# VH-VL binders against p58978: the designs that were tried, part 21

Target 1, 218 residues: p58978
Amino acid sequence: MTNTEIFNKLTNAIVTQDIAGCAKLTQEALDAGISPLDIITKGLSPGMKIIGDKFEAAEIFLPQIMMSGKAMSSAMEILTPELEKTKVEGEEGTGLAITFVAEGDIHDIGHRLVTTMLGANGFDILDLGVDVLNETVIEEAAKRKGQKIILVGSALMTTSMLGQKDLMDRLREENLRDSVKCMFGGAPVSDKWIDEIGADATAENAAEAAKVALNVMK
Short names: E, the ipSAE of ESMFold2; O, the ipSAE of OpenDDE; V2, 0.75 times the mean of E and O plus 0.25 times the DockQ between their complexes.

## First folded at step 7 (VH-VL; framework fv_retifanlimab)

Design u1 (at its last look DockQ between E and O 0.42; V2 from the best seeds 0.00; counts 0 for: pae E 8.7 > 2)
Fold by ESMFold2, look of step 7:
Structure u1 (fold): chain C 218 residues (1-218), chain A 122 residues (1-122), chain B 111 residues (1-111)
Amino acid sequence: as target 1 above (218 residues)
Amino acid sequence: QVQLVQSGAEVKKPGASVKVSCKASGYTFTSYYMNWVRQAPGQGLEWIGIINPSGGSTWLDQKFKDRVTITVDKSTSTAYMELSSLRSEDTAVYYCARLPYRYGSPYAFDIWGQGTLVTVSS
Amino acid sequence: EIVLTQSPATLSLSPGERATLSCRASQSVDSYGNSYMNWFQQKPGQPPKLLIHDASNRATGVPSRFSGSGSGTDFTLTISSLEPEDFAVYFCQQRSNWPYTFGGGTKVEIK
């Protein structure tokens, strides 16, 4: 089957939340010699863009975009190892997004959306999950010093924001602040807060977060 | 038992400072945020600020920012609130209040100290 | 900052009657489907005691006659049948945004 036909099927699998089909098509595309990057950028990401647009237009809601995210995740489990094998001298990657929800915060839905949108926009993803200690974030950033990194954290509660401030302080103490970009979001986070803690950016929603992250990493 | 025990009542002159202590017991001090709240006689409650005992970071209501310092001593499980440049309108009962944040806990001030009356005479 | 307006300022009621206390926020205290409004009871000479957290969740040990409801900007504390120990001052408190703020209180007193 043609590459265009495979890409259209991958896009449709995302849009229709066909988790198992998306994984199968992804493996078939790899077996056909299609590069992991092309599978993502030409097949999977267009599906997530369609779903993101429908979400912003209020044509679908959180359950549907989360199920499309599961389809994307299923494909990424297959593609991530292969993508790492295909790196070559001189490639300009978008960067690694280390995504997490701060310690003491179990806000999962927005975090999953943001992580999915970042991956769909070409970021490599290290998803640390929820209730993440600042020490863990610092350790993962330190391991990868010299790599192009953006830290992407979120908070549901105002008290979780103190963890963001402490993280920025710790990055400076560990001489890592200039090694990473830092983006924080969540209900209470404002531009004023971002300026106060010395972070790089915030965004109003998950779709905007991916665009802002791309801009910050320029 | 989970308990917050505050220092005793104080009488101060305008322009002085007061430092109120709040000793925690019965729980892991660094795993809960500490807040300070005051209540003028016959009046409502006014939030002053919050500290994360683990990292020491604070956020203070702008009304108090230049006059309030909130600190902790992790070795004694004690929080402190120091209010300087006292005015007669600072006469109030000052409370410390614990704020849980873990999933399954109430996201509210679940444990309060007994209160410390600070009287500022003109 | 978010201003909380409680009404009425005073409720004069008898034991066994239903008390309905209102709290209105100057802006929504909702985010991500949660309402960040708490309710406290305070008796003379005592610190406040948590009754309701996150609009409708009773704190541990709080009797079922206390219930909270509402979302956005409008919140209600209901005491379905007043007991003698319920005559006190009740405060709402938001944790949606810093600074955290409290309502002015509703005094529930014996008629």
Scores: ipSAE 0.012, ipTM 0.564, lowest interface PAE 8.7, mean pLDDT 84
Fold by OpenDDE, look of step 7:
Structure u1 (fold): chain C 218 residues (1-218), chain A 122 residues (1-122), chain B 111 residues (1-111)
Amino acid sequence: as target 1 above (218 residues)
Amino acid sequence: QVQLVQSGAEVKKPGASVKVSCKASGYTFTSYYMNWVRQAPGQGLEWIGIINPSGGSTWLDQKFKDRVTITVDKSTSTAYMELSSLRSEDTAVYYCARLPYRYGSPYAFDIWGQGTLVTVSS
Amino acid sequence: EIVLTQSPATLSLSPGERATLSCRASQSVDSYGNSYMNWFQQKPGQPPKLLIHDASNRATGVPSRFSGSGSGTDFTLTISSLEPEDFAVYFCQQRSNWPYTFGGGTKVEIK
């Protein structure tokens, strides 16, 4: 099978909620020498996009989305170890990415993808998980004062966004703001919002997030 | 019982300021966001802004950014909305409404104050 | 901002009849398999009351005759059989993006 055929099959596996098939195809792709990044960006992510579009068009419902998400997750479980192996010895200096999903938010697919992409691009990763309190983020930042750190927060709901502003305020209050970079993402997060809360950057997707993070940390 | 109790009706002149209060009881004040919504007579609902009582952060509709200040007093579990440079078009019933933000709760305005009529007249 | 258009503006019905209210958004209010649309009921002299959250979930204490459906940009509130106490104004509200916005309302009145 050509790489293109493999990518199309991966995309289709996501679109048709073929969890087992997705995992299998992911492994096959790896065995064929396709990079984990290409598998994600050219195969899996396009599938998720289609699912999103279909949902918006009322062609599919929540259960299908959830199943597609599971398919994605199954693939990522396979890809994550491989991405870690190919960790290009990041130029000694990319830094530590502390990733988290805001308090009240448990959407982890995007978060996992971003985290994976950051790792693949040479960042050391501290994944705090989902529904993370700002205090936890502050504590971790404080423990590592003096290190090259970027906080990477996700909010997929407007209700989770307000916590980002609070986090930024808290960073300032604790005299940590200057010691960390701050990047936030999520569907409701805009450049305007980033400017309003005084954060450093935002990204529209996981691939962009990694690139933006690299630039912010230079 | 969970409830929001607002301050009484206000009559103001154009150019003046008004500060409406919303006292929360029956729940943990800092565990919910507080919102302000207004409704002109016979009109629809207009969202003004939101505050996190825990951290104090606010976000306002662009329309109100220069005239509205939302604050809280955690010690009294009270939220405030101050509107300055009042105009006739600001005549409305102003509501406070709590919004759950923690996982597992409805992400909607589930509890409302009784409303505060603010009348702006020359 | 997301503009919500409700139709009809007024719905005249008799008790026992089915009411169907529409809310259309200027853009999709969906994200990650959820539709961020809420419905409220408001009676004269009272604050709005939450009926439905996230398109199809009844709030606590809301009678089963109330139901919500829809996704993307088109949403519907249905009252299967109108009770006398159901004659009121109904608002849709989106929480997908700031600013939060409400529809113009549908008045359900007695025929």
Scores: ipSAE 0.755, ipTM 0.900, lowest interface PAE 0.7, mean pLDDT 93
ESMFold2 (binder alone), look of step 7: mean pLDDT 92; pTM 0.939

Design u2 (at its last look DockQ between E and O 0.06; V2 from the best seeds 0.00; counts 0 for: pae E 14.9 > 2, placed apart)
Fold by ESMFold2, look of step 7:
Structure u2 (fold): chain C 218 residues (1-218), chain A 122 residues (1-122), chain B 111 residues (1-111)
Amino acid sequence: as target 1 above (218 residues)
Amino acid sequence: QVQLVQSGAEVKKPGASVKVSCKASGYTFTSYYMNWVRQAPGQGLEWIGIINPSGGSTWLDQKFKDRVTITVDKSTSTAYMELSSLRSEDTAVYYCARLPYRFGRPYAFDIWGQGTLVTVSS
Amino acid sequence: EIVLTQSPATLSLSPGERATLSCRASQSVDSYGNSYMNWFQQKPGQPPKLLIHYASNRATGVPSRFSGSGSGTDFTLTISSLEPEDFAVYFCQQYSNWPYTFGGGTKVEIK
């Protein structure tokens, strides 16, 4: 079957919460020679976008988005080893990416993709997960003062963005600002916002996020 | 402070329609779901539906689906509930209520409007 | 839809007494390690006031005499020692799945 047909089936498996079917289609796509990144970006991620939009529009509920997340996770269990095989030897000191979703934000699917892309591009990963307090981020950065660290946070809502400003203020208050690079992403985050809070970078999507992170760490 | 202020009481005849407004202040209107709930005299609470103010999408309880419309005006931070083909059984106090999310999960109905009495009588 | 059955319908007590209110759901309201059950207090002419969320967490400003417990389908609101202001109607409400539903209420009245 064509790559487009495979991608459409993957998308549908996500939106219909077909966990076993999603895993099977993912393996079939790999067996057909489709790259792990293409499977994610062209098949799986469009499905997660559809269900995310439906959740934001109150067309579906939290249990339904969780089941789509499980379908995505089953695919990622298959794809992560393949992504690790495609790692290109890079500089040993690329750095540590501390990834998190801000306190009060519900969108962990994009976070997982960003974290995966960072790891695939040579970063060591400390994934703090979702609904992360700024105090936790500060603590982890302080423990590792002297290492090459990039903080990678995401937000979907404006209320979550105020937490980014608070984090930047706290980093300055604790004399940690110069110890880390700070990158924030998510739909409401703009270059103007990044400049306003004194952070280092933003990105439009997960693939760009990894490239931008490499750039700010050099 | 965070506040929901509803329109005033209304008296309607059977077969008419009513549109209740709910003006939000003190928070980012488009970042929180808005719910409508009613309470008939001497009765319990009955959930009508929910709207995501960002996109305007709704989910309505099946018993109201053909008679209720829930909308928002983002420019005035106001939600509306319109109930058509009114019956005497629709006599109730109608409330709007905000639904925040915390820890990625709903935190139901933390802020309520004062209520709007709709009386349907012939 | 998830039906919530509250009992008793009326609880006649004196100030200082312990009130125990029950709410049973027709199916589990648990998800992600939480029980999606609220408790509200309502007095005449007022909107409902949130007392308890996630089955057992007191809302801001709610006195410690109010406590919630339970999981799955069986839930309890306890008022350890009734104050005069506690005589009101109490509703349970699930927010696990749409449509959200309320129990029929328990009226706590002065004996």
Scores: ipSAE 0.000, ipTM 0.433, lowest interface PAE 14.9, mean pLDDT 82
Fold by OpenDDE, look of step 7:
Structure u2 (fold): chain C 218 residues (1-218), chain A 122 residues (1-122), chain B 111 residues (1-111)
Amino acid sequence: as target 1 above (218 residues)
Amino acid sequence: QVQLVQSGAEVKKPGASVKVSCKASGYTFTSYYMNWVRQAPGQGLEWIGIINPSGGSTWLDQKFKDRVTITVDKSTSTAYMELSSLRSEDTAVYYCARLPYRFGRPYAFDIWGQGTLVTVSS
Amino acid sequence: EIVLTQSPATLSLSPGERATLSCRASQSVDSYGNSYMNWFQQKPGQPPKLLIHYASNRATGVPSRFSGSGSGTDFTLTISSLEPEDFAVYFCQQYSNWPYTFGGGTKVEIK
């Protein structure tokens, strides 16, 4: 199979919620010498985008999204070790991305995708998970004061966005704001919101998030 | 019993300020966000803003950003909405309504105050 | 902002009849399999009362004759058989994005 064919199959596996197939194809892609990053960006991510679009169009619902997410996760389990190897041999200096979903929010599909993309683009990753207290984020930032750090928070509900504002305020109060970069995302998160809370950036999707993060960290 | 009890009716002149209170009881105050909504006589509902009682963060409709301040007193489980530079168009019943902090069901304005009539008249 | 358009503005019906109320959003209010659309009932001199949350879930204590449906941009509140106490104003409301917005309301009045 050509690389293009493999990518298309990966995309389709995500779109059709073929978890086993996705894992298998991921391994095949690796065996074929395709980079983990390409597998993600050219195969898996396009599939997730399609799923997102279908959801917005009310063509699919939560169960399908969740299953696609599982397919993605299955692939990532295979890719993660390879990505880690690449990081050891790759360029240092990208920095540490501390990723999390805001307190009260448990929507993690986008968060996981963003985290994966950040890792694929050379960031060290500290994934704090979902429903994360601002205090936890602050503590982790404080522990690593002086390091090159970007906080990457997700909010999928408007209410959880307010936690982002509180986090920013807390960062300022603790004199940590200048020591970290702050990027927030999620469906309800806008540029206006980022400006209002004094964060550094937002992104519309996981691929963009990685690019934006790289730029912010320069 | 879960309830929101608001302060009494207010009559104000144009240019004045009004501060409406909303006292919560029967639930954990910081586990729910507090919203303010108003309704002019015979008109629809207009959302004003929201506050997180725990952290204090607020978000207001752009229309109200320069005139509205929402605050809370956690010690008394009371939310406040202050509207300044009052105009005749601000005459309305003002409601407080809670919204769950965490994802779950229901995730909606499930409890409302009884409303506070604010009349702005010269 | 997301504009919600309710139709009709007024619905005149008799007790026992079926009421169908529409709410259209200017953009989708869906996210992660949920539709962030609520329906409220309001009677004169009272605050709004939650009827439906997440587009199709009845709030606690709401009679079974009330049902919500829809996704994306089109939502419907149905009252299968109107009771005398159901004559009121009904509002849809989205909380998917800032600012939260309400529809203009549909008045269900007795014919």
Scores: ipSAE 0.801, ipTM 0.912, lowest interface PAE 0.7, mean pLDDT 93
ESMFold2 (binder alone), look of step 7: mean pLDDT 93; pTM 0.940

Design u3 (at its last look DockQ between E and O 0.58; V2 from the best seeds 0.00; counts 0 for: pae E 4.3 > 2)
Fold by ESMFold2, look of step 7:
Structure u3 (fold): chain C 218 residues (1-218), chain A 122 residues (1-122), chain B 111 residues (1-111)
Amino acid sequence: as target 1 above (218 residues)
Amino acid sequence: QVQLVQSGAEVKKPGASVKVSCKASGYTFTSYYMNWVRQAPGQGLEWIGIIYPSGGSTWLDQKFKDRVTITVDKSTSTAYMELSSLRSEDTAVYYCARLPYRFGSPYAFDIWGQGTLVTVSS
Amino acid sequence: EIVLTQSPATLSLSPGERATLSCRASQSVDSYGNSYMNWFQQKPGQPPKLLIHDASNRATGVPSRFSGSGSGTDFTLTISSLEPEDFAVYFCQQRSNWPYTFGGGTKVEIK
């Protein structure tokens, strides 16, 4: 079976919510010598893009995107150990990435990709999931004051941006701003917006997010 | 039923301030942004700013940022807009309007207050 | 700041006629397959009333004679057959970028 055939089948498994098939195809791809990153970027991500577009257009709803997400998760359970074999060790460690999807947003498509890429690039991970209140993020940061922390917020919706400003405002109010780095991604998060709210960085995609996060934590 | 009820009309002199209230009912107050919009007599609509009721953070149009304060009181489900250093050009009807920000909601000002006329004259 | 230019300023029409209202944005209001342009109706002494959200979606309770279309920078509100209650001012409004802005309005008036 060609690599292109495997990628197309992975994409179809995501789009059709074939959880067991997606896991099986992922293992077959690994056994065929295809890299975990290629499986993600060429097979799985295109499928998530397709269903994300359909969800945005109201062609599918919460149950369907959740099932595609479960298919993605089953593939990632297989791929994450393989990606962790390439973990980069720092002289003092790269730090803890606290990853979350903004309050009012329950899309975890890009969030899981970003979280996976951060882990593969040497970050320890605390994944808070979706629809995360700013207070929860603040609490987790406060518990770990003194540790090397980056907060990584993902949003699909443009309406989530005032919540990002609120998180930054509250970090400052609670004297936590200097104890963490803050990165926001997804959607139309611009460099201008990052400067306006006083955050540290943004990135255009999951692979870039990991690179930017490493640079910010130096 | 969902509604926004604003405080009554105000007559003010130049240099004074005004504080307009907007009481929400029939929905979860902290699940929607609150916006303020004004309309001078016979004119179009002008957006003033937005508040995130859960945390209290705001974003204000630069035209107003030095003179306007937007706040909420979560315990009474009430938003406030205070405009200071009033000028005759501030004579307008001031509206509150909610904006959904949660997933699956229409992204529009779906409910408006009845409006509060503020008249600034000597 | 995104400037919205509505045309015409006034439409003088009779009941039963088709009204076509235009709104042009100074830059695109699109993101992720959606156009963040809304339409409101306003009658004297009343707050604006939402008609169309995200370019083409009718708000709850809005009659099917109202339709919206367009993308990018060019948007249209159409009233297929004017009823007496439709004579009002119509505003477009973008929510893609702060500050949110409104068009200057199109007054639809009885001829």
Scores: ipSAE 0.318, ipTM 0.682, lowest interface PAE 3.6, mean pLDDT 86
Fold by OpenDDE, look of step 7:
Structure u3 (fold): chain C 218 residues (1-218), chain A 122 residues (1-122), chain B 111 residues (1-111)
Amino acid sequence: as target 1 above (218 residues)
Amino acid sequence: QVQLVQSGAEVKKPGASVKVSCKASGYTFTSYYMNWVRQAPGQGLEWIGIIYPSGGSTWLDQKFKDRVTITVDKSTSTAYMELSSLRSEDTAVYYCARLPYRFGSPYAFDIWGQGTLVTVSS
Amino acid sequence: EIVLTQSPATLSLSPGERATLSCRASQSVDSYGNSYMNWFQQKPGQPPKLLIHDASNRATGVPSRFSGSGSGTDFTLTISSLEPEDFAVYFCQQRSNWPYTFGGGTKVEIK
């Protein structure tokens, strides 16, 4: 099979909620020498986009989305170790990315993908997980004062954005704001919001997040 | 019993300020967002803004950013909305409403105050 | 902002009849498998009461005759058989994006 055929099959596996097939195809792609990044960007992500579009068009419903998400997750479980192996020793100075999902939010697919992409691009990773208190984030930032750090927060709900604002305010109050870079992402997060809360950047997807983070940390 | 109790009706002149209170009871005050919504007589509902009582962070509709301040007193489990530079069009019933933020909770205003009528007249 | 348009503005029905209320959003209110649309009932002199959250979930204590459906931009509140106490104004509300917005309301009145 050509790489293109493999990508199309991956996309289709996501769109048709073929969890087992997605995992198999992911492994096959790796075995064929396709990079994890290409598998994600050319195969899996396009599928998720289609699912998103279909959902918005009321062509599919919550159960299908959830199943597609599971398919994506199954693929990522396979890809994550491989991405870690290919971790380009970031140029001395990429820094530490502290990743987390905002308090009250448990959506981790995007978070995991972003975290993986950051790691693949040379960042050291401290993954704090989901439903993370701002206090925890601040504590971790404080412990590492003086290090090159970027905080990477994800939010899928509008209410979680308010937590981002709170985090930024607290960073300022604790005199940590200048010692860290702050990037936030998620469907409701906009550039305007980033400006409002005084954060450094946002990204539309995981691939962009990694690129943006690299630029912010320069 | 979970409830939100608001302050009494207010009559104000144009240009004045009004501060409405909303006292929460029966639940953990800091575990919910507090929202303010108003409704002009015979009209629909208009969302004003939101506050996270735990951290104090707020976000307001652009329409109100220059005139509205939302605050909380955690010690008394009370939220406040202050509206300045009052106009006749600000005449409305003002409601506070809580909003759960954690996954598994209804993504909706499930508890409302009884409302506070603010009348702005010359 | 997301504009919500409710139709009809007024619905005149008799007890026992089925009521169908529509709410259309100017853009999708869906995100990651959730539809952030809520429905409220309001009676004169009272605050709104939550009926439906997340498009199709009945709030606690809400009778089974109330149901919500829809996704994306089109949502429906259905009252299978109107009871006398159901004559009220109904609002849809989205929480997909700030600012939160409400529809203009549908008044369900007795014929």
Scores: ipSAE 0.381, ipTM 0.732, lowest interface PAE 2.0, mean pLDDT 91
ESMFold2 (binder alone), look of step 7: mean pLDDT 92; pTM 0.940
ESMFold2, look of step 8: ipSAE 0.270; ipTM 0.661
ESMFold2 (binder alone), look of step 8: mean pLDDT 92; pTM 0.940
OpenDDE, look of step 8: ipSAE 0.378; ipTM 0.723

